# Designs tried in a protein design chat: miniprotein binders against p73408. Part 13

Target 1, 371 residues: p73408
Amino acid sequence: MRQILIAPDSFKGTLSAGEVCQIALDVLAPEFDCVAHPLADGGEGTLEAIANNLDGQWQTVRVQGPLPDQTVDACYLWLPQEETAVIEMARASGLPLVPVGEHNPEIATSYGTGELITHAARRGAKQIQLAIGGSATNDAGLGLLMALGWQFLDSQGQSVGWGGQALGKVAEIIPPVLNAFPQVTVLCDVTNPFYGANGAAQVYAPQKGADPAMVQRLDQGLRHFARVVREFDGFEINFPRAGAAGGMGGGVAWALETKIESGFTAIAKLTQLEQAMAGCDLVITGEGCFDHQSPQGKVVGGVLELAKKINKPAIIVAGQCQLSQTVLPNVLKIFSLVGPDMPLEKALQHPQTALKKRLVQVKQYLIQSQN

## First folded at step 20 (miniprotein)

Design gg1
Fold by ESMFold2, last read:
Structure gg1 (fold): chain B 371 residues (1-371), chain A 109 residues (1-109)
Amino acid sequence: as target 1 above (371 residues)
Amino acid sequence: SDEVEELARQIRYLAKLIFYIARYLRRRGDKDAADKLRELAYRIRDLAEKFEETGNPEYLKQVAELVREVAELIKEVLEKAEKTGDPRLARFAEQLAEFIEELAERLEK
């Protein structure tokens, strides 16, 4: 019997990765033995994908929200067997938590994410996987670090406060003495440096509510902070990925002496994707990608690269797909939800029906290839 | 391994704490102690990076030697801070001494 690994990303805005897996299981059984392995890339939905694969305990903590007068109930996933906590920054410091009209990265703080890290450390975590997608902040992780005991003081010896506005005020950095602190790995898939034309402020602050003048102030604050870090211990914080989540990548990596890893790579390792794939004859992966001009997602790309590495054939099911089979030789066929029999408008209105229809075609294709 | 990476990170974090106290001492005019501590911080950080890259325990032996030298200097800093009435420096130095003792014990194993 042909065993098939179903390893998709979510179809964002329409179907979760778990829902995609369930529809595939329902359609392909009993003719094919399917193994569900829903994935994510370190953005929102990451905890749910991991929870579908591993036995974990949800932890809910009341923490500081992105705005100074805001508290939120944020959850993270505790994996006791792995001695690992998985934390999504966006649940405490995310842009969706900010009310319409109140977006302001000069004020938004990452402090609540630091509170989640503190809670996980008290629970006994040895490792923390920190997903930083969807942030509201441009504070370089200063809020997070303050929650861990770091002090950032201005030239008058007073706290610089929260938010991106604080970066340009930093004159003194006082690290806490942290004993037996868990290894924090930042999960990031963007490559932007800390500051500059392709940096955190210039590229991402507008989406968080910054007008052009604010973008300039935020970028100058990041440059100033980079200078203070260089004076402190000679470290050059303006490296690739450092600009992720408003400078969180650089700030946390420097301060906690940690590394930044691909979200897909970290999740694939944690959920043992390679072992699951090795036990199957074929992989089905996919993503929504209803905007035909979108590049191939990091989950689909990572699954296909792994499949190529261990010589497993792959099938792609996507909303609309721009992938070329020429550059991915292990891809047997690509099925698009949108097509002559399923116009874009109809597929967006009925995504489960559209996916089911294409998976029936995948099933037919696989039955024919057995002959 | 995970233990190699975690130990290397802890050693690099020690260097960060030493960089801070060296800068503090330099601002107070204690340039000799500041320069010595800063030099030791660079060497400790470099050795931690080599240890993480290679897994070679010889680098840990060299770190242990430098950590003992730092421990002696931090005791002197703590005594001076208490004598001159600098409670922030005294508290930081005391906490750093505890960190150093725990790390030194781990390095011997």
Scores: ipSAE 0.835, ipTM 0.948, lowest interface PAE 0.5, mean pLDDT 90
Fold by OpenDDE base, last read:
Structure gg1 (fold): chain B 371 residues (1-371), chain A 109 residues (1-109)
Amino acid sequence: as target 1 above (371 residues)
Amino acid sequence: SDEVEELARQIRYLAKLIFYIARYLRRRGDKDAADKLRELAYRIRDLAEKFEETGNPEYLKQVAELVREVAELIKEVLEKAEKTGDPRLARFAEQLAEFIEELAERLEK
């Protein structure tokens, strides 16, 4: 084994995927030829992980914030070789941008995210990857679409305005004639439908500042909008994943005729993970917690499924592992940061030291396996 | 392929634009034109979905035929909008005609 791919997720709250890669390179080289391939799930740190993997350029744009009176400086990642923009909604329309006490998904708008998309399109993007985690909004993407030239009118022919409050007022939809507009892929790992008991408002609006009465109004607004969409073109917007980011998943997928993909799948394609892995003899992956849910859509699970598909051996380095090794095809060994020699508290206080210690053990294991 | 997906996306977006103009015409009282355009939009969208799933270029040929029919109907809509003094409809019909022309060039390749 000469070539090793290092393809970790972030260790949430402790180490970025890039930091994990750097520590692995420092420990495993020069005895092993290692390639860093930091990954993400479309959540926090996604842009940074991609920027570390690809020759990315940061673009800063002044856009509308989540609140009507708010302007923010938001950045997105431009990939000139791939002609792709990677945009995080949270940087323009995110919950952390809303001041304490002003959380209101009836008035919060996604308009600034649409301005980022417009900027990327003008920059020459052929593809846009849109991460929609951490939203402040429940507007089904109406603000975003308005920034792209969509008009949503009430029964009097007036604009419905911004926020989740606008949804129940929509009577007419006017699409823009968009020539040569980039493909937008929505990155989403949730399966919530557009409305109902498991829908956008009922599940996610409370954490965005909605009280029970507001949740009911927002859900009714989503139901109304879904009806208007069906009347417009027969489309059923109440599908799995449509409820993501307060209905933005459904609204954007419908309006822009796009697909919703998992964050891992999209990032793996964008960064050419399969090709990188095919060129290596072994893959080392890891995350902060490896549990029974890890194989089900997380970065580590995705890496392991890919490794299985192309018949590559894998090693897992996890913060804490609760899974038995016996269930994972092609997994040679699992290394936990936490162990008898490294209590959980110490690992949390000194994650770099804990990781380095385990990577030394990985190195020893690999050397012994070659002899 | 990425090319198939992109072309299918553009065809589906065309169908969306046709759905709008059909709805506009219906509200104005032009029921026959509205019904025909709505039918064509459904057929175009269905063919785009089949094309995306199969990659079979025969579906593109069928789309091209329907797009020609739409183009003629949009010309009639534009003429009527100009005669009746509906500048909003006229502007949209003009933009849609241009969109169709650009797409038609891609479908014939």
Scores: ipSAE 0.872, ipTM 0.962, lowest interface PAE 0.5, mean pLDDT 92
Fold by OpenDDE base, last read:
Structure gg1 (fold): chain B 371 residues (1-371), chain A 109 residues (1-109)
Amino acid sequence: as target 1 above (371 residues)
Amino acid sequence: SDEVEELARQIRYLAKLIFYIARYLRRRGDKDAADKLRELAYRIRDLAEKFEETGNPEYLKQVAELVREVAELIKEVLEKAEKTGDPRLARFAEQLAEFIEELAERLEK
């Protein structure tokens, strides 16, 4: 083994994927030739991970914030070689942008996210990767679509306005004629339907400031909008993943005729993970917590599945590992940051030191395995 | 392929635009034109889905035939909108005609 691919996720709350890669490079070199390939799941740190992997240009745009009276300076990543923009809606329409005590998913709008998409399209984007985590909104993407030229009218022919409150008022939909508009891929790892007990409002609106009565109103709004969409073109918007980001998954997928993909899958394609992995002898991956659900859609799981597919051995370096070493046949060894020599509290306080310590053990293991 | 997916997306978006104009015409009382355009929109969308799934260019040929029929109907809609003084419908019909023309060029390649 001479060449190692380092393809971690972020250690959420402690280290970025880029920081993990750098520490691994510092420890494993010069004995091993290492290639850094930071990954993300389309959640927090996605733009930073991509920016560390690809030659990207940060774009700052002043856009509408989540609240009607709010403007924000939002950044997205432009990839000129790939003609791709990567947009995190949380930077324009995110929950952290809403002041404490002003959380209201009936009023919060995704309009600013649509302005970012428009800016990217004007810059020549052929592809837009839209991460929809951390939203403040339950507007089914109406604000976003309005920024793209969609009109949603009430029974009196007036605009329905912004926020989740607008959904129940929609009587007419007017699509814009969009020539050569970029493909928007929605990055989503949830399976929630558009409405109902597991729908957008019932599951996600409470954390966005909705009380039980507001949740019911928002769910009824989503149901109403779904009916209007069915009447418009026969489309059933109440499908798995449609409930993501307060119904934005469904609304954007329907309106823009786009696909919803897992964050990992989209990022792996964008960064050419399979090609990079094929050129290496070993893959080292890791995340903050490795559990039985990790193989089913998280970065580590995706990396391991890909490594298995192309017959590459893998090593896992996880913050906490609850899995036995025998979960996947191509996994050589699992290293946990937390162990008898590193209590959880100490690992959380000193994540860099904890990671370095484990990577030294990985290095020793690899050297011993070559002898 | 990415090209197949992109072309299928554009065809589905065309169908969406046709669904709108069909609904508009129905509200105006032009039921026959509305029903015909709505039927064509469903057929175009179904063919786009089959094309995306299979990559079979035969579906594109079928789409091209239906798109020609739509183009003729949209011309009639535009003429009617101009005669009746419906500038909103006229503008949309013009934009849709341009969209169809651009898409038709892509379907022939």
Scores: ipSAE 0.871, ipTM 0.962, lowest interface PAE 0.5, mean pLDDT 92

Design gg1
Fold by ESMFold2, last read:
Structure gg1 (fold): chain B 371 residues (1-371), chain A 109 residues (1-109)
Amino acid sequence: as target 1 above (371 residues)
Amino acid sequence: SDEVEELARQIRYLAKLIFYIARYLRRRGDKDAADKLRELAYRIRDLAEKFEETGNPEYLKQVAELVREVAELIKEVLEKAEKTGDPRLARFAEQLAEFIEELAERLEK
């Protein structure tokens, strides 16, 4: 077991995936040849995880923010060797950019995200990985599409404007002729449809600032837009995942003729996780999971699934984990940061110390297993 | 592969452009041209999806045949738009003809 791949998620709220990797490298070397491969699932921190794996160039662009009279400096990651740009929607059109008292998905626009895409295309991108978590918007991507040259006109031939308020006004859609435009892949982990009881407006608009009346208007706007799309080319936009980011999943997939993919799958492919894992004897993965409220995360689950597929043993290091290794035959051992010697509160206050302690135990376990 | 997926996407985007111009023509009362273009757009989109699912280049040959038919119709649309003084239609038809030419070159691979 000389070569070990360190492929963790971030420990949410405590340690970035890159920090987890660095601590593991520090503890396990010199005894083991370790390769860092920090991961993410398409949410916050995705650009940083990819930047730790690939030789990228940060691009900062002054773009439209989520509020109509707001501009922001948003960055994305340009990967010239891969001819790929990785864009986080939340950096241009995200909820954190809006003061809590000003949250309003009927007004918030995705236009700035479209400006990032345009910039990346001019930079030479052939592919764009678009992570859409954390949005402030419920405009079905109309703002984004307008930045790309799409026109959405009302019955009087005038622009419908920005925001979720525009959806119900759309009478005519005019697509641009996009020659040599990069492939945009939408990254999300949400399965909600475009509209309805489990749709974008009903489920997610309240946390973006919508009161009940606004939720109803937004849902009706999404339904109207879906009808216009159906009349346009027969496309049924109300499919699983279409409701992601206020309907942006459906809007972009329809308009740009692209697909919605799992963030983990896209990141694993981009960073060549399978190739890295094939070159190792063992993989160590992990996640924070300190609050016991969620099942095994998509990064850990995806790493374990891949490890099993190519017959690699795995070790899990997590904040707390209730799975047993008898249920997971390719998992050699599970190490929890929280335990009798490290109570939850102390692990949250001193996450680097807690992780280092468990990684020393991993090192001891691996040395003993070689005898 | 990524190349198969990107080509299929470009073909589907062509269909979207054809759907737009077909709808425009229908609103102007040119039902025959609109119906023909809309039928071709559906067939092109269906073939693109089959190509993406299978990788079978025979679907690209069928697309190429339909694309040539669309190209002829778009040239007729452009001539009519210039004759009747419809600058929006003329500009779109010119841009679409360029898109078609670039796509046809790619399909010859």
Scores: ipSAE 0.831, ipTM 0.947, lowest interface PAE 0.5, mean pLDDT 90
Fold by OpenDDE base, fold request of step 22:
Structure gg1 (fold): chain B 371 residues (1-371), chain A 109 residues (1-109)
Amino acid sequence: as target 1 above (371 residues)
Amino acid sequence: SDEVEELARQIRYLAKLIFYIARYLRRRGDKDAADKLRELAYRIRDLAEKFEETGNPEYLKQVAELVREVAELIKEVLEKAEKTGDPRLARFAEQLAEFIEELAERLEK
């Protein structure tokens, strides 16, 4: 029996990576021995994907929400074997937690994310994977760092407070003496610098509730903070990826002396994707859309590059595919959910049925290829 | 290796703490001590980066030498802070001295 690794991404919120794996297992077994390996990019569903791959324990902590008057019960994933916590900042400091009409990146704080990190550290985490997608904040991670014991003071020696409004007030930085603190790896797929036309405020603050005047103030705040950091230790915080999550990428990387990694790369390492793939004869991957950008940083692209590296054949099952099969030499075949027998509207209404139908075709193709 | 990355991270964090105390001293008018500590912080950070990139233990030996120099300077800062009645500086210097001691033990292994 051929061993098949099923390593999909989510299908744009219609199917989770775990659901895709389950459907694939149900269709391809018992003729093929299939291993489920659901993946994510560090965005929404990352914790669930990891929890499906590894024996994780959900931890629920009451923390500060994105707004000063909010408390939230936030979950993170504890991996006891790896001594690793996986934290999504969106669970504590996320845009969906902000009530409609109350979005304000000058006020919104990342403090609750720092409380999750502190809880994980106390639980014995040696490593923390921090997914920073879906933030409500443009505070450069100041709130998060304050929860870890950092102090940011104004020219009068008073705390600058919370939110993006605090950035322009920072005159003094006081780091805590942290002993045996876990390594925090920031998961990020964006390349935005800290400030400027492509910076955190200009690109992302509008979707967080900033008007044009607020965007300008936030960008000036980021510029000011960057200057203070440079004066502090000579560090240049205006680098690619620093603008992620309203400057948190830069702020956390600088403050905690940590790295920013792509979500796929970090998850692939954590879940031992290469080892799992090496033990299989074929990999089946998929996402909601396969395009020319897919090879350049999406889950499917990462899986295909890895499969190519270790000489494994691949099959793609995509919601929609605009690429010809000739683009990737290790790809045996591409199956689109949408086809003459499955209109787009029907596939969107019945994604499980659409996927099952294509997986039956994959099964038939594989059986025929063995003969 | 994970061990190299972790040790390099700790050394870089030490440099950050030294940058703070150097800045504090400069504000108090102790320019010479501030300048020396800031220089040492840059050198320590640069060595940590080289260590992380290469894994060469020779960089750790160089870091250990500089850390000893920092430890002596921090002792002097602590003594001055106690004599001048600066409890904020004294507390930070004490905590930093403890941090250095723990890190030094790791560098010598």
Scores: ipSAE 0.870, ipTM 0.962, lowest interface PAE 0.5, mean pLDDT 92
Fold by OpenDDE base, fold request of step 22:
Structure gg1 (fold): chain B 371 residues (1-371), chain A 109 residues (1-109)
Amino acid sequence: as target 1 above (371 residues)
Amino acid sequence: SDEVEELARQIRYLAKLIFYIARYLRRRGDKDAADKLRELAYRIRDLAEKFEETGNPEYLKQVAELVREVAELIKEVLEKAEKTGDPRLARFAEQLAEFIEELAERLEK
């Protein structure tokens, strides 16, 4: 084995996927030829991971922020060869953009995300990958859709306005006639339905600043909107993943006739992970915590499934591993940053050092395996 | 294929536009036109879904036939909107007609 693909996720905000790749390159070279292929799940670091894999152009656009009185300079990634824009809604409509103490999902709008989409469309995007993690909103994407030319009217024929408060007022929907509008793929890893006990409001609105009474109002708003949509065209918006980003998953999927895809799957396709992996002898992947759920989803699970599909061996480098044995036959070995020689606290304080130490062991293991 | 998925998406979006105009007509009291357009929208959407699932071009032919029927109904709606002084409906009908023309060109290829 001479050529190694390094395809990690981020390590829970301590190390980016790109940093993990760089450390791996520094340790494993020159004995091994390594190719960096940083991955993401559509969460934080998605744009950076893609930009590291593809010749992307950063686009900065001044757009509406999450609150009505806010404007933000939001960046998205333009991929001219793929004619694709990658947009993170968190850059325009994200929770971190809301000042402390002003979190209000009844008022917060996704309008700025729609402005990014519009800008990308005007730039010539044929495809838009929309990552919807980290939202401040529970507006079912109404703001986003309004920026695209959708109108949502109340019983008096007036605009319902912005935010989760608008949902319960919708009586009429006016779609725009969009000629040759790009396909928008929503990237989402949650399975929450649109409303109810496991729905957008009940699960996610509290972390966006909703009190219990507000949660109930927002959930009722989502239920109302779902009814209006059903009356409009018979569509059932209360499906798995529809609750993502305060119902944006459902709202955008319905309105733009798009699918919700796993962030990993979309990024893997966009960055040509399978092709890159096919060109290598071994895959090294990793994440902050590898547990019993990791093989079934997310970046590491997706990489391992792909490696299995194309008969490539894999090594996992995890921040913490709770598995004694790998369930996947293609996994040669699992290395944990945390161990007898590296306490969890020390690994969290010095993640680069911890990773480097384990990668040295990976290198030794690989050298021994070649002999 | 990506092409099948894209075309299916456009057809479903057309159905959405037809659902709107049908709803508008119903509110205006044009029940017959509304009901017919709504029926066509459902049929078009169902065919688009089948096309996406199978890639069978026969579904596109069926869509093309229904789209022609929609186009004629939209012309009637436009004429009626102009005669009755409903500029909002007229504008939407005109834009929808253009959308249909562009889509029809893609369906025939």
Scores: ipSAE 0.873, ipTM 0.962, lowest interface PAE 0.5, mean pLDDT 92

Design gg1
Fold by ESMFold2, look of step 21:
Structure gg1 (fold): chain B 371 residues (1-371), chain A 109 residues (1-109)
Amino acid sequence: as target 1 above (371 residues)
Amino acid sequence: SDEVEELARQIRYLAKLIFYIARYLRRRGDKDAADKLRELAYRIRDLAEKFEETGNPEYLKQVAELVREVAELIKEVLEKAEKTGDPRLARFAEQLAEFIEELAERLEK
């Protein structure tokens, strides 16, 4: 009997990666022996995908929200056997937490994310995987760092306060003595630098509520902070990926002496995807991808690259797929949920039905290929 | 390896703490101590990066030598801060001395 690894991303907005796996297990059994390995790329569904793969404990902590007068109950995933915490910044400092009409990256703070990190460290975490997608902030991680004990002072020796507006005021940086602090890995797939035309403020602050004048002020604040960092220890903070999450990529990497890693790569390592794939004969992966303008997702691309590396054939199941089999040599076949018998509107209304229908076709294809 | 990366990170963080205290001393007019500490911080950070890139324990031996030199300088800074009444510097220097002691023990293992 053929061993099949089911390693999908979520079908964004319709089905979780775990739900995709369950539907595949239901359709392909008993003819095929399937192993579920739901994945994520550091964005939507990351904690849930890891929780489906590893024995974890959800931790709910009351922390500072993105707005100064706001508190939120935010959760993260504690993996005691791995001595690892997985934290999604967006659950404490994310844009969805900000009420409509109150979006303002000049005041939004990352402080609550720092409080989650502190909680995880007190729990005994040796490693922290910090996913930074979906942020409301443009503060370079200053709020997060303040929660860890960093002080950022103006020329008068007073705290610069929170938000992107604080960056231009920084004159002195006082690091805490962090003796037994967990290793923080920042999970990010964005390559934008800290400031400039392609930087955090110019590219991302508008969607967080910044008008053009605010974008200019935020970019200038980031430039000023970069100068202060250079004066402090000679570090050039304006590197690729540093602009992620309003400059948090650069701020945290510099301050905590940590690395920025691809979200998929980090999750694949944590869940031991390569070992799981090596134990199977075939990989089925997939993603929603219902808009034709999106590139192939990081999960699908990463799974296919790994499958090629260890000589495993792959099948793709996607909402709509922009690539063909002829340009993907380790891909046996691509199945699109949307087609003549399943228009986009119906697939979005009934995603479980659409996926099941295509997985039945995958099953038929695999039965004939056993010959 | 995870152990190499974590130790290298801790050594780089030590350098960050040394950069701070060197900058603080320079603002206070102690240029000699500031210059010496800043040069040591750069060298410690460079060795940590080489250790992380290569895994070669010889770089750790060189770090250990520099860390011992830093430890002596920080003791002098702490004594001066206590005698001249700079409690902010004294608190930081005391905390840094404890950090250095723990790291030095790890480097000898």
Scores: ipSAE 0.845, ipTM 0.947, lowest interface PAE 0.5, mean pLDDT 90
Fold by OpenDDE base, last read:
Structure gg1 (fold): chain B 371 residues (1-371), chain A 109 residues (1-109)
Amino acid sequence: as target 1 above (371 residues)
Amino acid sequence: SDEVEELARQIRYLAKLIFYIARYLRRRGDKDAADKLRELAYRIRDLAEKFEETGNPEYLKQVAELVREVAELIKEVLEKAEKTGDPRLARFAEQLAEFIEELAERLEK
């Protein structure tokens, strides 16, 4: 065994994917040649994971916050070699940016996210990866699109304004003539439609501060906007994933003629995971699942599927893995952080120690397997 | 191919711009021009989708033909907008004409 790829997800709430890689390198080297390849699902820590894999430049921009009277300093990642910007909506239009008690998806705007996109485009981005997790908004991306030069007018020819409240007022849509504008890929892992019982408002608006009456208004707004879009160009915006980030998935995909992709898939492509894996003899992946009810993460699943596809053996190092070794034939062994020698509470208090302990066992296992 | 996807995206965006101007014309009462442009927008979009799915350059040739027809209609719209004193329509038509010219150059290579 010549080279090991270390391709973990973040251990949510405990260790970043980069920290996991570093601990693995520290334990497995020099006996094994290891390559760190930290991954993410397009959620929290995505920019940091990418920045650890690729030569990136952090860009800080003062933009509109989620609330109309708010400005924020938001960072995004510029990848000059790939001519790609990676933007997290949560840094401009995110739920954590809204003060406690001021959550209101009828007024919260995605405009600041559009300003980040505009900044990246001016910087020379050919591609923009837009992670849309953790949004404060239910505006179907209207604010974002307005920042890009879109106009949404009411029946009187006036701008509809910002927030989810604007959706039901849209009577006319004016697209900008955008010359050589970058492709914006929306990163999303939810399958919610644009509106209805499983739509953006019904599912996600409550956690953004909507009461039941507000949820109904927001859903009606989304339905209205969907009708206006259909009348505009015949497009059906009520498709799977369109409901992501309060309808931004649908709104941006429609407006910018782009696709919605899985966060893992997009990051795997951007970081050339398959190529890196092909050059290695073994893959070590893992995630911090400490909840018995938490499903296997998309990153670990994606890595294992890819490893299977290209006939690479894999080892899983997870907080608590419910996966039986029988799930995939290429999985050599599963190491759980939690065990008789490491109670859950201790693992949560000392995640680095817990991980190191298991990685030592991985090392021993690998050495024994070579003999 | 990334190139196929990007070109298809640009063609679909052109169709979106044509849908707008068609709706604008309809509101002004220019029904014939509006209907023709809307038809062309649907056809262009459909061809772009087929191109993206197949990578067949024959679809690009068909798009190029329709884009030429659109370009002629947009010139007429621009002239009419200037004559009637509709600066909003004139500006959009001019920008759209420029967009079409740039795209047409890419379609012919």
Scores: ipSAE 0.870, ipTM 0.962, lowest interface PAE 0.5, mean pLDDT 92

